# Designs tried in a protein design chat: VH-VL binders against o66814. Part 30

Target 1, 203 residues: o66814
Amino acid sequence: SDYLLRAESLFSQLKDANAKEETPYLYGKVKGYYEAIKLYAVEYKEDRIKTLFTLMSKNTKKAVRGAYTEREPLTELITFEPRVYFEEYCDGIMDECFYEKHYEKEKFIELVDYFSLKRRVEFLRNHEGKYCAPFDFGMAEALFNAVSLELMQEKPDEKVLIALREKLEPILVMAEEKLRYAMKKELPCYRNRLSEHIGYWKP
Short names: E, the ipSAE of ESMFold2; O, the ipSAE of ESMFold2 at other seeds; V2, 0.75 times the mean of E and O plus 0.25 times the DockQ between their complexes.

## First folded at step 13 (VH-VL; framework fv_patecibart)

Design C4 (at its last look DockQ between E and O 0.69; V2 from the best seeds 0.00; counts 0 for: pae E 8.5 > 2)
Fold by ESMFold2, look of step 13:
Structure C4 (fold): chain C 203 residues (1-203), chain A 123 residues (1-123), chain B 107 residues (1-107)
Amino acid sequence: as target 1 above (203 residues)
Amino acid sequence: QVTLKESGPTLVKPTQTLTLTCTFSGFSLSTFGMGVAWIRQPPGKALEWLAHIYWDDDEDYYPALKNRLTITKDTSKNQVVLTMTNMDPVDTATYYCARITGYYDSSGPFDYWGQGTLVTVSS
Amino acid sequence: EIVLTQSPDFQSVTPKEKVTITCRASQSIGTYIHWYQQKPDQYPKLLIKYASESISGVPSRFSGSGSGTDFTLTINSLEAEDAATYYCQQSYSWPYTFGQGTKVEIK
């Protein structure tokens, strides 16, 4: 509970800087890490909470600085890169071999549909998601980072992975819908590309 | 055992560039959440934070001095370097390097300090 | 930038007596305050972090309290080696700032 109290106090810093309005991408990212910390607190996993709190704190600092300088950089994207191995099957009659591609932690990768999540987050990151859906994209990116970090654990927790995916999916959908709408209507956030001159889109 | 030590010139002339090196042991800047900061203290006066750099290459500077400061790291050598341009007599101070740990809060206190090095700026 | 104002600037205290040093912030900073001890010609040493959290290797006679804008460092029974200048420091927002210092001497 000490980490939760500290995490909540970081929002006081964000409020003082008007970060929700001035740096909505980073504000969303801080919020996403906070939601992940709450999930881990239910499971009493302090070592994972420490890692997420560090990321939350760093992004809070960047949001506060960005609000005062009117500049909002993209921050960390954490991707899990599983080792690949091949399972060989050789036909003794025809003397030829067949290979099946496998990933380490394949069950957990499939549980959250990790490669799909990665592609969707990367698409938003590379195609104006920060400008057209800053809050939702930031929050989705932080939750995706939490998924990646859990997959990097020696023994990933299935219950936590499911909970993270359940939180992440609706936020990711919202970011994708906002971007799709902006692309279809050629809104300034998408059309102009000059983030310093455009406002953040809001319905 | 965590230790930090500052090295560099102790006397510089006005307008010269100061380069200070912090060499540390007992931790690595490749470790998640770790950072190193530079703080100075003019003789008989309060401490002033100047800059810091983190494990992920994120760096921050005291705003009024941003155009004069550069902080860099060499993780393989366990070193952090501060460069300060256009030195002036008001910059005379003891310069310290210190560790910032983010294992539970990356914006936390300076928990380990070097011994400091006095830099005098005089014509 | 957040200004930290310490009180008093100086105090001379009889051994074994209680020392109280205050630090007031120009705005609310939660518990993002840290205390350092600096003896003459020495580097600062961290005594207390986050207003009241203990530091390994620091004597238990040192304690801290407070939240918001008003913070206190207490030395419950002053010893001769505690003669030093004490600084508060905030890590709530950049730039990180220090108080002006409080010098404590033994009578």
Scores: ipSAE 0.019, ipTM 0.616, lowest interface PAE 8.5, mean pLDDT 86
Fold by ESMFold2 at other seeds, look of step 13:
Structure C4 (fold): chain C 203 residues (1-203), chain A 123 residues (1-123), chain B 107 residues (1-107)
Amino acid sequence: as target 1 above (203 residues)
Amino acid sequence: QVTLKESGPTLVKPTQTLTLTCTFSGFSLSTFGMGVAWIRQPPGKALEWLAHIYWDDDEDYYPALKNRLTITKDTSKNQVVLTMTNMDPVDTATYYCARITGYYDSSGPFDYWGQGTLVTVSS
Amino acid sequence: EIVLTQSPDFQSVTPKEKVTITCRASQSIGTYIHWYQQKPDQYPKLLIKYASESISGVPSRFSGSGSGTDFTLTINSLEAEDAATYYCQQSYSWPYTFGQGTKVEIK
């Protein structure tokens, strides 16, 4: 597959629309998908690359459209929903039984600390991360989506999961710090989000 | 095997609203990356993209016609419907529906086409 | 919007000869160009995607090349069944657009 040439075309479209400045959340999301694609390219995982290119392409089109219509919607958040089961443990004493919750693919969920990542991304999404840390939040959301998609695979790749997690963590931390600062200082991006005339906050 | 078929009126009076239905089989709009587009071709002229709708409800329209067009889908019936208001004789064309390829790139080509339906708009 | 200009508008060609059709974009579109064949009174059929990628079931005599603004569809050895109108189409930028078409006839 010729993903590099197509990625160049997508970035050219973003540049022509000035998407980095006009739609920074979606621009960040496109960049995040591209970073995930590059990780998969090292391992020659063609089918995963095609899925991520679809998402990258869709977010590029939305960024370009948004730059000219002054509308930047939140786009997909992809969450892995593992099957859950319970195992009962009664230690020979019948007056006390304990239920232990278990998940499908528990090893891989624990490898990347998935539920923690999910809570952190959802926090940003629900608390103005798009406005207070648009680029970093967009990148983090895309990388999180890549983690979710890998966990959805029949046999998740541990090397890829670790690499995605390591790329995601510093970006997620930066987005969280920007949001916490905005909340503490009551910056316009947090305080005035619903204003029809509020611009995106830039550090 | 992927197939698409257009249905709807073949004769429409000026100012009336055209409603066309695309019924397809061999794929679903619930499938990741899939979309359906409407393209028209005036007699003896080039092809013109009108609108599309994707599995994720993303829809868009040719800008000059945006206020006249509505595209909707019914995933359970494998149908996509195009509505075009205020028809004019210049809108006389063969109308096609087509699948947007499942290459996992939302800017992909139209890989399967319906047979088309000629819609004539006359005085 | 991006204008695609095809040349020639019309071509009458002896069987077994090589046919070339060009498509020029009004701006760079990478390889986001696709080629279609439309036989008389029929619907279009996809021949080549992304400038040069082949389509299953399309004869190998059809090939495509180019990037940026200049693209070419080649029919290495024209067969009688190849008499048709050929269109290029870009998917680089909204709205998606088609070239005006190139009609190829058997001489």
Scores: ipSAE 0.095, ipTM 0.668, lowest interface PAE 5.9, mean pLDDT 87
ESMFold2 (binder alone), look of step 13: mean pLDDT 93; pTM 0.946

Design C5 (at its last look DockQ between E and O 0.83; V2 from the best seeds 0.00; counts 0 for: pae E 2.4 > 2)
Fold by ESMFold2 at other seeds, look of step 13:
Structure C5 (fold): chain C 203 residues (1-203), chain A 123 residues (1-123), chain B 107 residues (1-107)
Amino acid sequence: as target 1 above (203 residues)
Amino acid sequence: QVTLKESGPTLVKPTQTLTLTCTFSGFSLSTFGMGVAWIRQPPGKALEWLAHIYWDDDEDYYPALKNRLTITKDTSKNQVVLTMTNMDPVDTATYYCARIEGYYDSSGPFDYWGQGTLVTVSS
Amino acid sequence: EIVLTQSPDFQSVTPKEKVTITCRASQSIGNYIHWYQQKPDQYPKLLIKYASESISGVPSRFSGSGSGTDFTLTINSLEAEDAATYYCQQSYSWPYTFGQGTKVEIK
């Protein structure tokens, strides 16, 4: 329960800075890391809790600074890049051989549908998710980072991966629906950022 | 064994730019959670935090001095550099670099300090 | 910015007696207070982190307590080597700040 007392202090700092309103993406990211920490706490995995808390505390500092300086940067996206290898299968008939592509930790990647999660988070990140669905996108990004960090472990925990995926999926869906609506209705969060990117007015 | 050491000029004239180097061993700024800070202490006065930089390139500065300070790191050389422009006699102080152990909570204390270097600003 | 006010500024204390130093923050800072010892012409040394957490290699006679705005460093039985200036420091909010210091001398 040591992390609970430390988290209370972080959330007090966020409240004092009005971070929920001023830096909603980073506020969501802090909340997402906290949800992941709570999942690990059920299993008494202190080292993994401390790793995620490092990220939680860092994003808290950035949210507070961002609220006071009126800047909210995108922060870390942690991706697991699995090693690829090939297995050669020769049926012995006509000396024909076939190659089958495999990833390290393939069963864990499949368990959480990792590549789909990665594409969905990257889509939000590249298409104004920070502005059109800041809280949900931030929270989803943190939970996705927790999935990546677990896959990087020497022996990933299947129960934790399933719990993280179950928490992440509805949040991702909400962020995606908010962004889709903003794109369809051309809301300022999407339209203004598009205009800023091209650097001039279009008639 | 963690050690830090400050190096640079000990005498600087008003308006000149001060550059101080912190060289450390026993840890790396590529290590998750690690940070280095610069703190100064005018003679007979309290300690004053100036700037810090973390493993993830996050940097921050004391607000009143922000436009005079630059902190940079060279992780491969285990060095952190502080540059302070437009020096004035009021900046006369002992300058320390210190490690921030930011694993678990990035708002951690300064757990290891260098010996400090006295910088005197005088004509 | 958060101001830390230490009390007293100076203490002269008989060996083996208890020393109490207080640090008051201008706003609530949870337990984000750290204590340092600085002997003359030396660099500061960390004594206590997060209000009350012990540091490896620091004598057990040093302890810390408090939360919110009021914090205390205690030296349970003063030794000659403990004559120094003591600082509290907050890491709750940017910019990070130090107290003005409390000088402890042997009487």
Scores: ipSAE 0.591, ipTM 0.817, lowest interface PAE 2.3, mean pLDDT 89
Fold by ESMFold2, look of step 13:
Structure C5 (fold): chain C 203 residues (1-203), chain A 123 residues (1-123), chain B 107 residues (1-107)
Amino acid sequence: as target 1 above (203 residues)
Amino acid sequence: QVTLKESGPTLVKPTQTLTLTCTFSGFSLSTFGMGVAWIRQPPGKALEWLAHIYWDDDEDYYPALKNRLTITKDTSKNQVVLTMTNMDPVDTATYYCARIEGYYDSSGPFDYWGQGTLVTVSS
Amino acid sequence: EIVLTQSPDFQSVTPKEKVTITCRASQSIGNYIHWYQQKPDQYPKLLIKYASESISGVPSRFSGSGSGTDFTLTINSLEAEDAATYYCQQSYSWPYTFGQGTKVEIK
């Protein structure tokens, strides 16, 4: 397929720059987008593939540049912000009204446990996940972005959402375990970022 | 339909700062995948990429000139601005802005160019 | 930085003859090469993208080929209006670079 040939070129660029070692967070993010693209390819969703490939190619460029400049920034986090509405229910017997909070696309949000995924990814992002579990965090972040983008569709695909969640969960768990271990052992990836005084360099 | 146009001073003295504005129409830099680049061409010489900026604020610069260049965008005005400090006679060139069609693959070509503006740096 | 070397620097060609311009990259760049035409006092115009993909509005006599390190732009039957300088450009990796150009004139 066309995306396969293009992806091979992107991975060649990453290999040439030694990005797996030099920019592991961005390398993981590229891999995560590629895994999402492959899931969409099973369902022959060309427009979804091209959208995700745009993000994959941009993160590849940033990884290559970062490898040569020793600079690896956090890149995009895409979150779905569902509209909220209230459904009024009045008890005609008691003449009381109650308001029930609902989200647009509530069924799909629940299908993937979206708000829990969002909290977990944001926790890694805000607590040195990039440094303590770069590859797994990058990959999880890209898969999470793919979930968000699917939820933004007018007609989210339940099969794709389930497949994305199933791919995402073990990777997210691995990133969380690596971060928890680094925090418990006060590894340099966590300790040095909290304190950047001269005495806290890598051993 | 798609057009780009460079504007700014055509004569600059050494050490001064050059500011060039690219004004475009027929596309928006808020559109997913879009980018704008600056490329220059010294008289009688080859094209040189200087900088680019994308819809997602990703920006980068030719390494040897990084400390002299700043690229910014104003999406609401359909403008991209290049600032180049400490101009020298060697920087005399025609400066172009060009669109990058980055949907699907962000490493796309420069598919539409402005007419270019000649900037001369002399005492 | 990836260096693109074009050959020849200059060609003087009889109308209706075939023109071949080569571009050699200092490393493998897949098909991430694009070709531009620049007529005197004009801005560059995209002719070919991704080594061989055609551009709407470009005459079919222009074609591109190659992958890896060696790329070719071909004009199968030169027209008078094709007198110009031709550039290859890589978008494989930062920094993006151009070849030095090939000037084509009518003999």
Scores: ipSAE 0.561, ipTM 0.806, lowest interface PAE 2.4, mean pLDDT 90
ESMFold2 (binder alone), look of step 13: mean pLDDT 92; pTM 0.942

Design C6 (at its last look DockQ between E and O 0.86; V2 from the best seeds 0.00; counts 0 for: pae O 3.0 > 2)
Fold by ESMFold2 at other seeds, look of step 13:
Structure C6 (fold): chain C 203 residues (1-203), chain A 123 residues (1-123), chain B 107 residues (1-107)
Amino acid sequence: as target 1 above (203 residues)
Amino acid sequence: QVTLKESGPTLVKPTQTLTLTCTFSGFSLSTFGMGVAWIRQPPGKALEWLAHIYWDDDEDYYPALKNRLTITKDTSKNQVVLTMTNMDPVDTATYYCARIEGYYDSSGPFDYWGQGTLVTVSS
Amino acid sequence: EIVLTQSPDFQSVTPKEKVTITCRASQSIGTYIHWYQQKPDQYPKLLIKYASESISGVPSRFSGSGSGTDFTLTINSLEAEDAATYYCQQSYNWPYTFGQGTKVEIK
């Protein structure tokens, strides 16, 4: 019943389907969720493990099906949308008021630089990251989703957020560098959308 | 409590299209992890999974029947609809809808079943 | 596609005796096997999930075991109301499949 036994079964399914080669974006996403689950397991956060495992298992099923049918769709992007409010500061000397913008959970948003992460992941998603850096993009997207889900909690855990960000950053950088190279060299993954033009066959 | 119920015609002529509706209560397909499946059972024979649909709109079909099946959901009405084209006498079976227990592991069992509806396909 | 083969197809058993039903998968499926009971003219009911995990409201006389390719459902002391057909089902990989069923009758 523990997540390790279930995860071994999921990875066996992925291996049997050759998903690492056939559906590398979804394979990366499964690996990213697994890395997030392991971080939560260190803190014994079973409820959060179960939520992430649902996503891991679902993306595994999509990867296996995709490998057998030669289709690999983009899957979920989970974003935290904080409420915004303005704080009024009045200067007693000048009798003038100023407004400063604030966010719900601002401390936690700043801790992980959330809006920057969101912009970077969305850029990869909108500019063929799935084709030019599939494994790294998938993994980064899953770790980003875990950050969003943690920020959605009533009381986000700072230690977990820091650990997620630290794991996410190098993977995100690698995906970005691969995409930048593909864009500069006008590689087929970016310019031609090769899989779209050739139907279901691999380039 | 969780309940599911199948509704639709009980008699269908060969080549006609069958449309079955699963109406459920006690859960929602907008709820994370939830899914609904259709399973059939020919008289005196084993159970056969046909199709399923999840909260995230992921749908899948038994491969040999995929060209004949369509599954859809209406989350606001708590309904899932199965359409099966070109019915044949061999498709005579009791058709069930069932909930998939997909929280924690989306590969969960069918934990709640409807009562089933017998569909007879005859000339 | 993963084939599940149950044994025996049919078993007639005296009340209070032990019933054993096996399910063999055509490949390793970890513990992704579930057991259902279908009484005559009724819908199936989940008895055991993930090879051995209990279900709330299911009598404790029902138990499951196994992993990999070989799985067993056990009824430790058969009751009259246990006369039914029992199915194993795998959720390891698409397409999802059931065993052919094992009919248990009261002798």
Scores: ipSAE 0.498, ipTM 0.797, lowest interface PAE 3.0, mean pLDDT 89
Fold by ESMFold2, look of step 13:
Structure C6 (fold): chain C 203 residues (1-203), chain A 123 residues (1-123), chain B 107 residues (1-107)
Amino acid sequence: as target 1 above (203 residues)
Amino acid sequence: QVTLKESGPTLVKPTQTLTLTCTFSGFSLSTFGMGVAWIRQPPGKALEWLAHIYWDDDEDYYPALKNRLTITKDTSKNQVVLTMTNMDPVDTATYYCARIEGYYDSSGPFDYWGQGTLVTVSS
Amino acid sequence: EIVLTQSPDFQSVTPKEKVTITCRASQSIGTYIHWYQQKPDQYPKLLIKYASESISGVPSRFSGSGSGTDFTLTINSLEAEDAATYYCQQSYNWPYTFGQGTKVEIK
């Protein structure tokens, strides 16, 4: 319950700065971290709550500063980079060796379809998701970061991973649909960013 | 044990650039949540926050001094450097570096301080 | 910028008596106030964080209270070594600011 009192203060700061309108990507990211924290609170995982709250509070400070300075940078993307190892088995009679590729935590990676999630979030991040679907992209990015952080645990919690994925998927789909529509219709959020580097004098 | 120590010149002429180094031990700026701040105190006056930098490279400055200040870190050396341009006699103060404990809430206090270094600006 | 105004600027207090120092913020800052003690010619030392949270190694006679705009540092039974200047500091919003200080002397 201590995180509830602290979150109230963070949302007050965001409201004072009008961050929902001024820095919608970072506002969405703060909300996404808060949703992840609430899932962990059901499981009474205080250490994970504090880790996510650190990120939530940091993104709040960046959102507030960004709202006052008209600057909204992309912030952290946390990716789980599993170790790869090869299991070698050889037939001593035939002198043939075969290699089988393995990832640490393979079952948890497969449980959430992690590499697919990673590619989808990276696509939004690299293709104007911040401008065409800022709130949904910010939320999705934070929830994805929570998935990555859980996979980094020595013993990932399967129930938490499933809950995070269930929360993440509809938000990620919404962001992807908004971006796809913007790309297809060449909306200003997408088209204006493409033209910023051509070097012509703009009227 | 957490310790911080300021080093740099103690006498500076007007218009010169001041460079102060904070060397610390017992923690690292690669550690999640950690930050370091610079705070100054003119003789007989109140404390004034100048700048800070966090583990995630986030940096910020006191607005009225932003154009004169630069904060950088070298995580491998456990050092944070403050550069302040165009020094003036009004900048005469004791300069402190301090740790920010930002785990759980990045708006944490300054929990450990260096001894401070007096910087005098005079011709 | 959030202004912190401390009261009083100075007090001279008989040993063993209760000392109260007030810090008033120019806007609501929740509980994002921290208290520091600075003895003559020394660096500041953190006493209380987040308005009322205790710090390991700080004597229990130091306590803090308040929320919103009005905050109090209390020294329940003043000791000789408590002669110092006390500062409040807010971390609610950029830029971070300190109060002007309260000097406490032993009578």
Scores: ipSAE 0.568, ipTM 0.811, lowest interface PAE 2.5, mean pLDDT 89
ESMFold2 (binder alone), look of step 13: mean pLDDT 92; pTM 0.940

## First folded at step 14 (VH-VL; framework fv_patecibart)

Design D1 (at its last look DockQ between E and O 0.85; V2 from the best seeds 0.72)
Fold by ESMFold2 at other seeds, look of step 14:
Structure D1 (fold): chain C 203 residues (1-203), chain A 123 residues (1-123), chain B 107 residues (1-107)
Amino acid sequence: as target 1 above (203 residues)
Amino acid sequence: QVTLKESGPTLVKPTQTLTLTCTFSGFSLSTFGVGVAWIRQPPGKALEWLADIYWDDDEDYYPALKNRLTITKDTSKNQVVLTMTNMDPVDTATYYCARIEGYYDSQGPFDYWGQGTLVTVSS
Amino acid sequence: EIVLTQSPDFQSVTPKEKVTITCRASQSIGTYIHWYQQKPDQYPKLLIKYASESISGVPSRFSGSGSGTDFTLTINSLEAEDAATYYCQQSYSWPYTFGQGTKVEIK
């Protein structure tokens, strides 16, 4: 099962449709899934590779269709929602009891700074990242989805999580910088969508 | 065991709306990667893909027919429904539903087919 | 829209002889071609996927080859039960399309 041959066919489809120019968000998302797949290939994790390839191929289909119909929807955002529990700790010296808040898979959440990644991706998604930084946002979203999917595993792989985090960070930064620039300069990508978000609130 | 079966009217008048139901067993449309398609075959002619719907709610239509087609799913009942409006005698065909093998590559073949149902459009 | 052209439209073949059916795509489609057999009054059955990948339960006399624009389905030694119409189908790009079919009969 050589995923490289299948990926070549998917990128050929994208090139034939001029998807890099016509559907840059979905093109970026396909690229992001491919980068995640390559990280998993180092460990020969066939099931994970096939799962991510399913998402890669589906976003390719949507990109090609979108290029011909001028329709580029946001696609899947996969978030890990850890269970919260409380652990009681009692100090015998002061005879006091306290509750410590814990998350399932807390070690892995901390390893990738997951809640920060989630907030940053959601910010881009909710504030015109698709229009102002489509390629970088799409790519970051796919890599974030790969992080979420790994955290959902019964036993997450630390090596893969670190590699995903390291790949994701610079892409997120680039998307965030492009969006901030667009907001500051009121570029059409941001300005033309403002009427849909009248209720922006700042505490 | 994977099975699919088409049900619905076999005779339809011109301009009426055709509604066909695909009922399947041995798999679920909630399963990651899975899709169901509708394909038709006019008597003595080639197969023609009409529409499909996937586990992720994505749906596609043959472009020339998209204004006449609607595909929906009911995952809890293992059913997929095709609606085709403004039927014409040229739409007389055997209508099949089929499973799409979409795990690993969502652009997979139609690996299991229903027996088909002949729909005749006649005034 | 990708057009698939099969050749020939019809073959009458002596039992035990080799059958070759070609499918030509109007553009390169990699290996995203699948082959189906439809016996008289039956629904289609998948024979070969992704140009050359075998399907469990399909006799080994059926094989596929090709990439790009030119694809071939081969029946190495024709059996009487192989009398059917054969279709190629591409899943490379939306919308998915079928060839016009090749009817194979016993001579």
Scores: ipSAE 0.661, ipTM 0.837, lowest interface PAE 1.9, mean pLDDT 90
Fold by ESMFold2, look of step 14:
Parts: structure tokens; C-alpha cells; sequence
Structure D1 (fold): chain C 203 residues (1-203), chain A 123 residues (1-123), chain B 107 residues (1-107)
């Protein structure tokens, strides 16, 4: 349980900086990576744990710095870009041919409904999810990154993918509902983000 | 074999801008987890961390010097550049660049150092 | 900003004797402390990471211990080549800081 002791130190740093309140998106992202690490720890996959811990520790540093400097940028989004190929099949009865579109790792992509997850996370990222649902969006983004990283493996682990998806879905739904409500009601978190500058207006 | 080497002027006049280049080999800043830092040591004094930059383009600066420092990287040339504006005699020091091996824990030590370059600020 | 205070500032030690250097942090930093050796006119060399983790190529006579606020670097049997200044450095919290150094000389 070496990662547990290291994670305790990272959470102590976040607590010292009041990151849950000051940088809630990054705090959520650290939490999301930690949840992914715990899922991998059931299988004891050291290399995958270390890769995710790198991201967890880096986002912790960014959260602590952000809390002290009052800045909270978006951080990494990791996407799996599967290769596409086409398979030709001919209908002997009609003597006609057509092409079927296929993806590398198609079984695993379908198992987690990856393209849907990607679109949902990208929507939150591009439409003020960081401001309207910071904790849930950060956590969902980290869990999505873990899904992407698993799909990039030579042989993705189905049990891990299922566990990641099961953890991700309710969090993603919560973030989406908060954003949808904010957009519908034109709440300040959505309406007050008119540009990339640092200024804010009151409602 | 990991090596780093600092290059730039050894004498700078007050108010001038210092530009130092760290050229390294045996690793790449495109490698997951990796960073490069600048650390200085005034003559006879302790080491002072100045700035760092990571594979993910993240940059950090010592707060009191942030307005004077810029760190940049050119991953294709294996170079990291530090620019420090408005030099003062108090900034006379040996300047080092060092690698941060941040795989597993991005808050890791400086595991490889350059030989350092002494920069003297005097009129 | 986390202040690291080393003790002693200076030691003169007979060859083959034990050297103990301490580093005290102004707040708890877990095990996020690293030790460096700097010989005269040379660049620093990493000796110990994360309080007690060994570094490949560093002689086994160097060891580290501690957690929280109190950390120790130990040289169990001092060799002539170990005459140097030793620094602790924390990576727990931005901004990263170094101790003031401990100079070790051969008596």
C-alpha cells in the first residue's frame, strides 16, 4: 500500500491549501484519479497505478498552486483515437457489395460506449462545466482519462473498464444535470463567462 | 546517459536581461512525468529554486521573482531557456539546470544537474 | 513558504566515524524531503530521495530517515571523499525550498 501513504500526503497538501473550496475542479480531478487508482489496486497493476498517480500528483501540485494564486486552469483531457478500417462484404443473392466500418478494439469501445463518453465529457469541457459543476466535472474528466488510458493498452482489461464506467456514469450524469440546469436558467456560472479575461460581472 | 549543460553570458550589467539556455541529452521533455528546473546558488550561500517546466507545458516560478522570470522549452532541440529581467548585483550566482524525474510522483527530486554557470552582475 | 533548518552548520569528523545531519521543517511535509551532496566547486548530487529511499550508484554508507518535521541524513563510516556540504530540500509544497546546508570536513 505504498500508493496509500503517498495519496495521504497529497490530500494533506490539498487540505492545507483549502483546495476543495479554492480549486474545486482540480480537487475533483485528483479525487477522480484516486478512485481510478483504487480500482486498479484490486488487480494490483503497478505500472498502471504509477501512471495514474503521476497525473494525480501533478494535478495536486496545480491545485495547491492555483489555490494560492487564485487561478484554476483546465488540465489534461486524454482521448483514445482508434484506427478505422473497412471490411468489404458482397451479397451473393443481389450480387452487390458494401463496406462495414470497424474500429480497432471495437469490443472494448462498445463495452463502455466510449464515443458517447467522449462527446459528453467534451461537451462539459467546452460549455463551462468547470464553472457550473467543477467537482463533478473534474472527477468525471479524470475517470474518463483513465478509460482512455486503458483503451490505449495492448490488451485492455474488461473488468477494469466496466468498473471505471460504473464509477464514471453517475458522476457524469450529475455534472450534466448541473450544467443543463445552469444553461436553462442562465445562471451566473454560465452567463458570466463571456470571454477569456479574468474579470467577472455580478448578475 | 543523462547530461545537462548551461550556456549564456558570464557578465551582465545591472538592469540588463539574462538569458540562459539548458541543453540536455539522454532524455526528452516529451517523456511522461519529466521536468526541468532552474536553481541558483549565490556565492557561499544556499541553493534557491527559481522555476521549472514540465512535459505537460506546466510552468512554476518562485513567487517573489515571478515578474522577472520566464521559462520556455523547445522539446525538439532538447532545450530549456530561462530569461531573467532587470538584473541586479544581488542576482550574482551560479545558475544550474536540473532534471525532475516525475514518473509515479511528479513532486520528485532534482536527480541530474548541469555543471552550472557563474553569472556576475556588475557595472 | 516552508523553511528547512539544518543542524549542525558545520562538522569536523575523524575518518570512519559516523556523521549525523538533521533537517527540521517548519510544518509537516510527510516524507517529501531529499538530500544532496555538493563537493567544493561541483554541482549538487542526489543522495537520498523521499526521506529514506536509496539512489543507484550512491554508497550504502549513506542513509536517511524521518517523517513529518524531523529528518536525518547519516553517513555510517565517513570516507575522505565525503567531505562536502549537504543540503535537504522539500518538494511537499510550492514553492520548493532548500535547507541552509551542513558542511562536513575531515578532521
Amino acid sequence: as target 1 above (203 residues)
Amino acid sequence: QVTLKESGPTLVKPTQTLTLTCTFSGFSLSTFGVGVAWIRQPPGKALEWLADIYWDDDEDYYPALKNRLTITKDTSKNQVVLTMTNMDPVDTATYYCARIEGYYDSQGPFDYWGQGTLVTVSS
Amino acid sequence: EIVLTQSPDFQSVTPKEKVTITCRASQSIGTYIHWYQQKPDQYPKLLIKYASESISGVPSRFSGSGSGTDFTLTINSLEAEDAATYYCQQSYSWPYTFGQGTKVEIK
Scores: ipSAE 0.707, ipTM 0.856, lowest interface PAE 1.6, mean pLDDT 90
ESMFold2 (binder alone), look of step 14: mean pLDDT 93; pTM 0.946

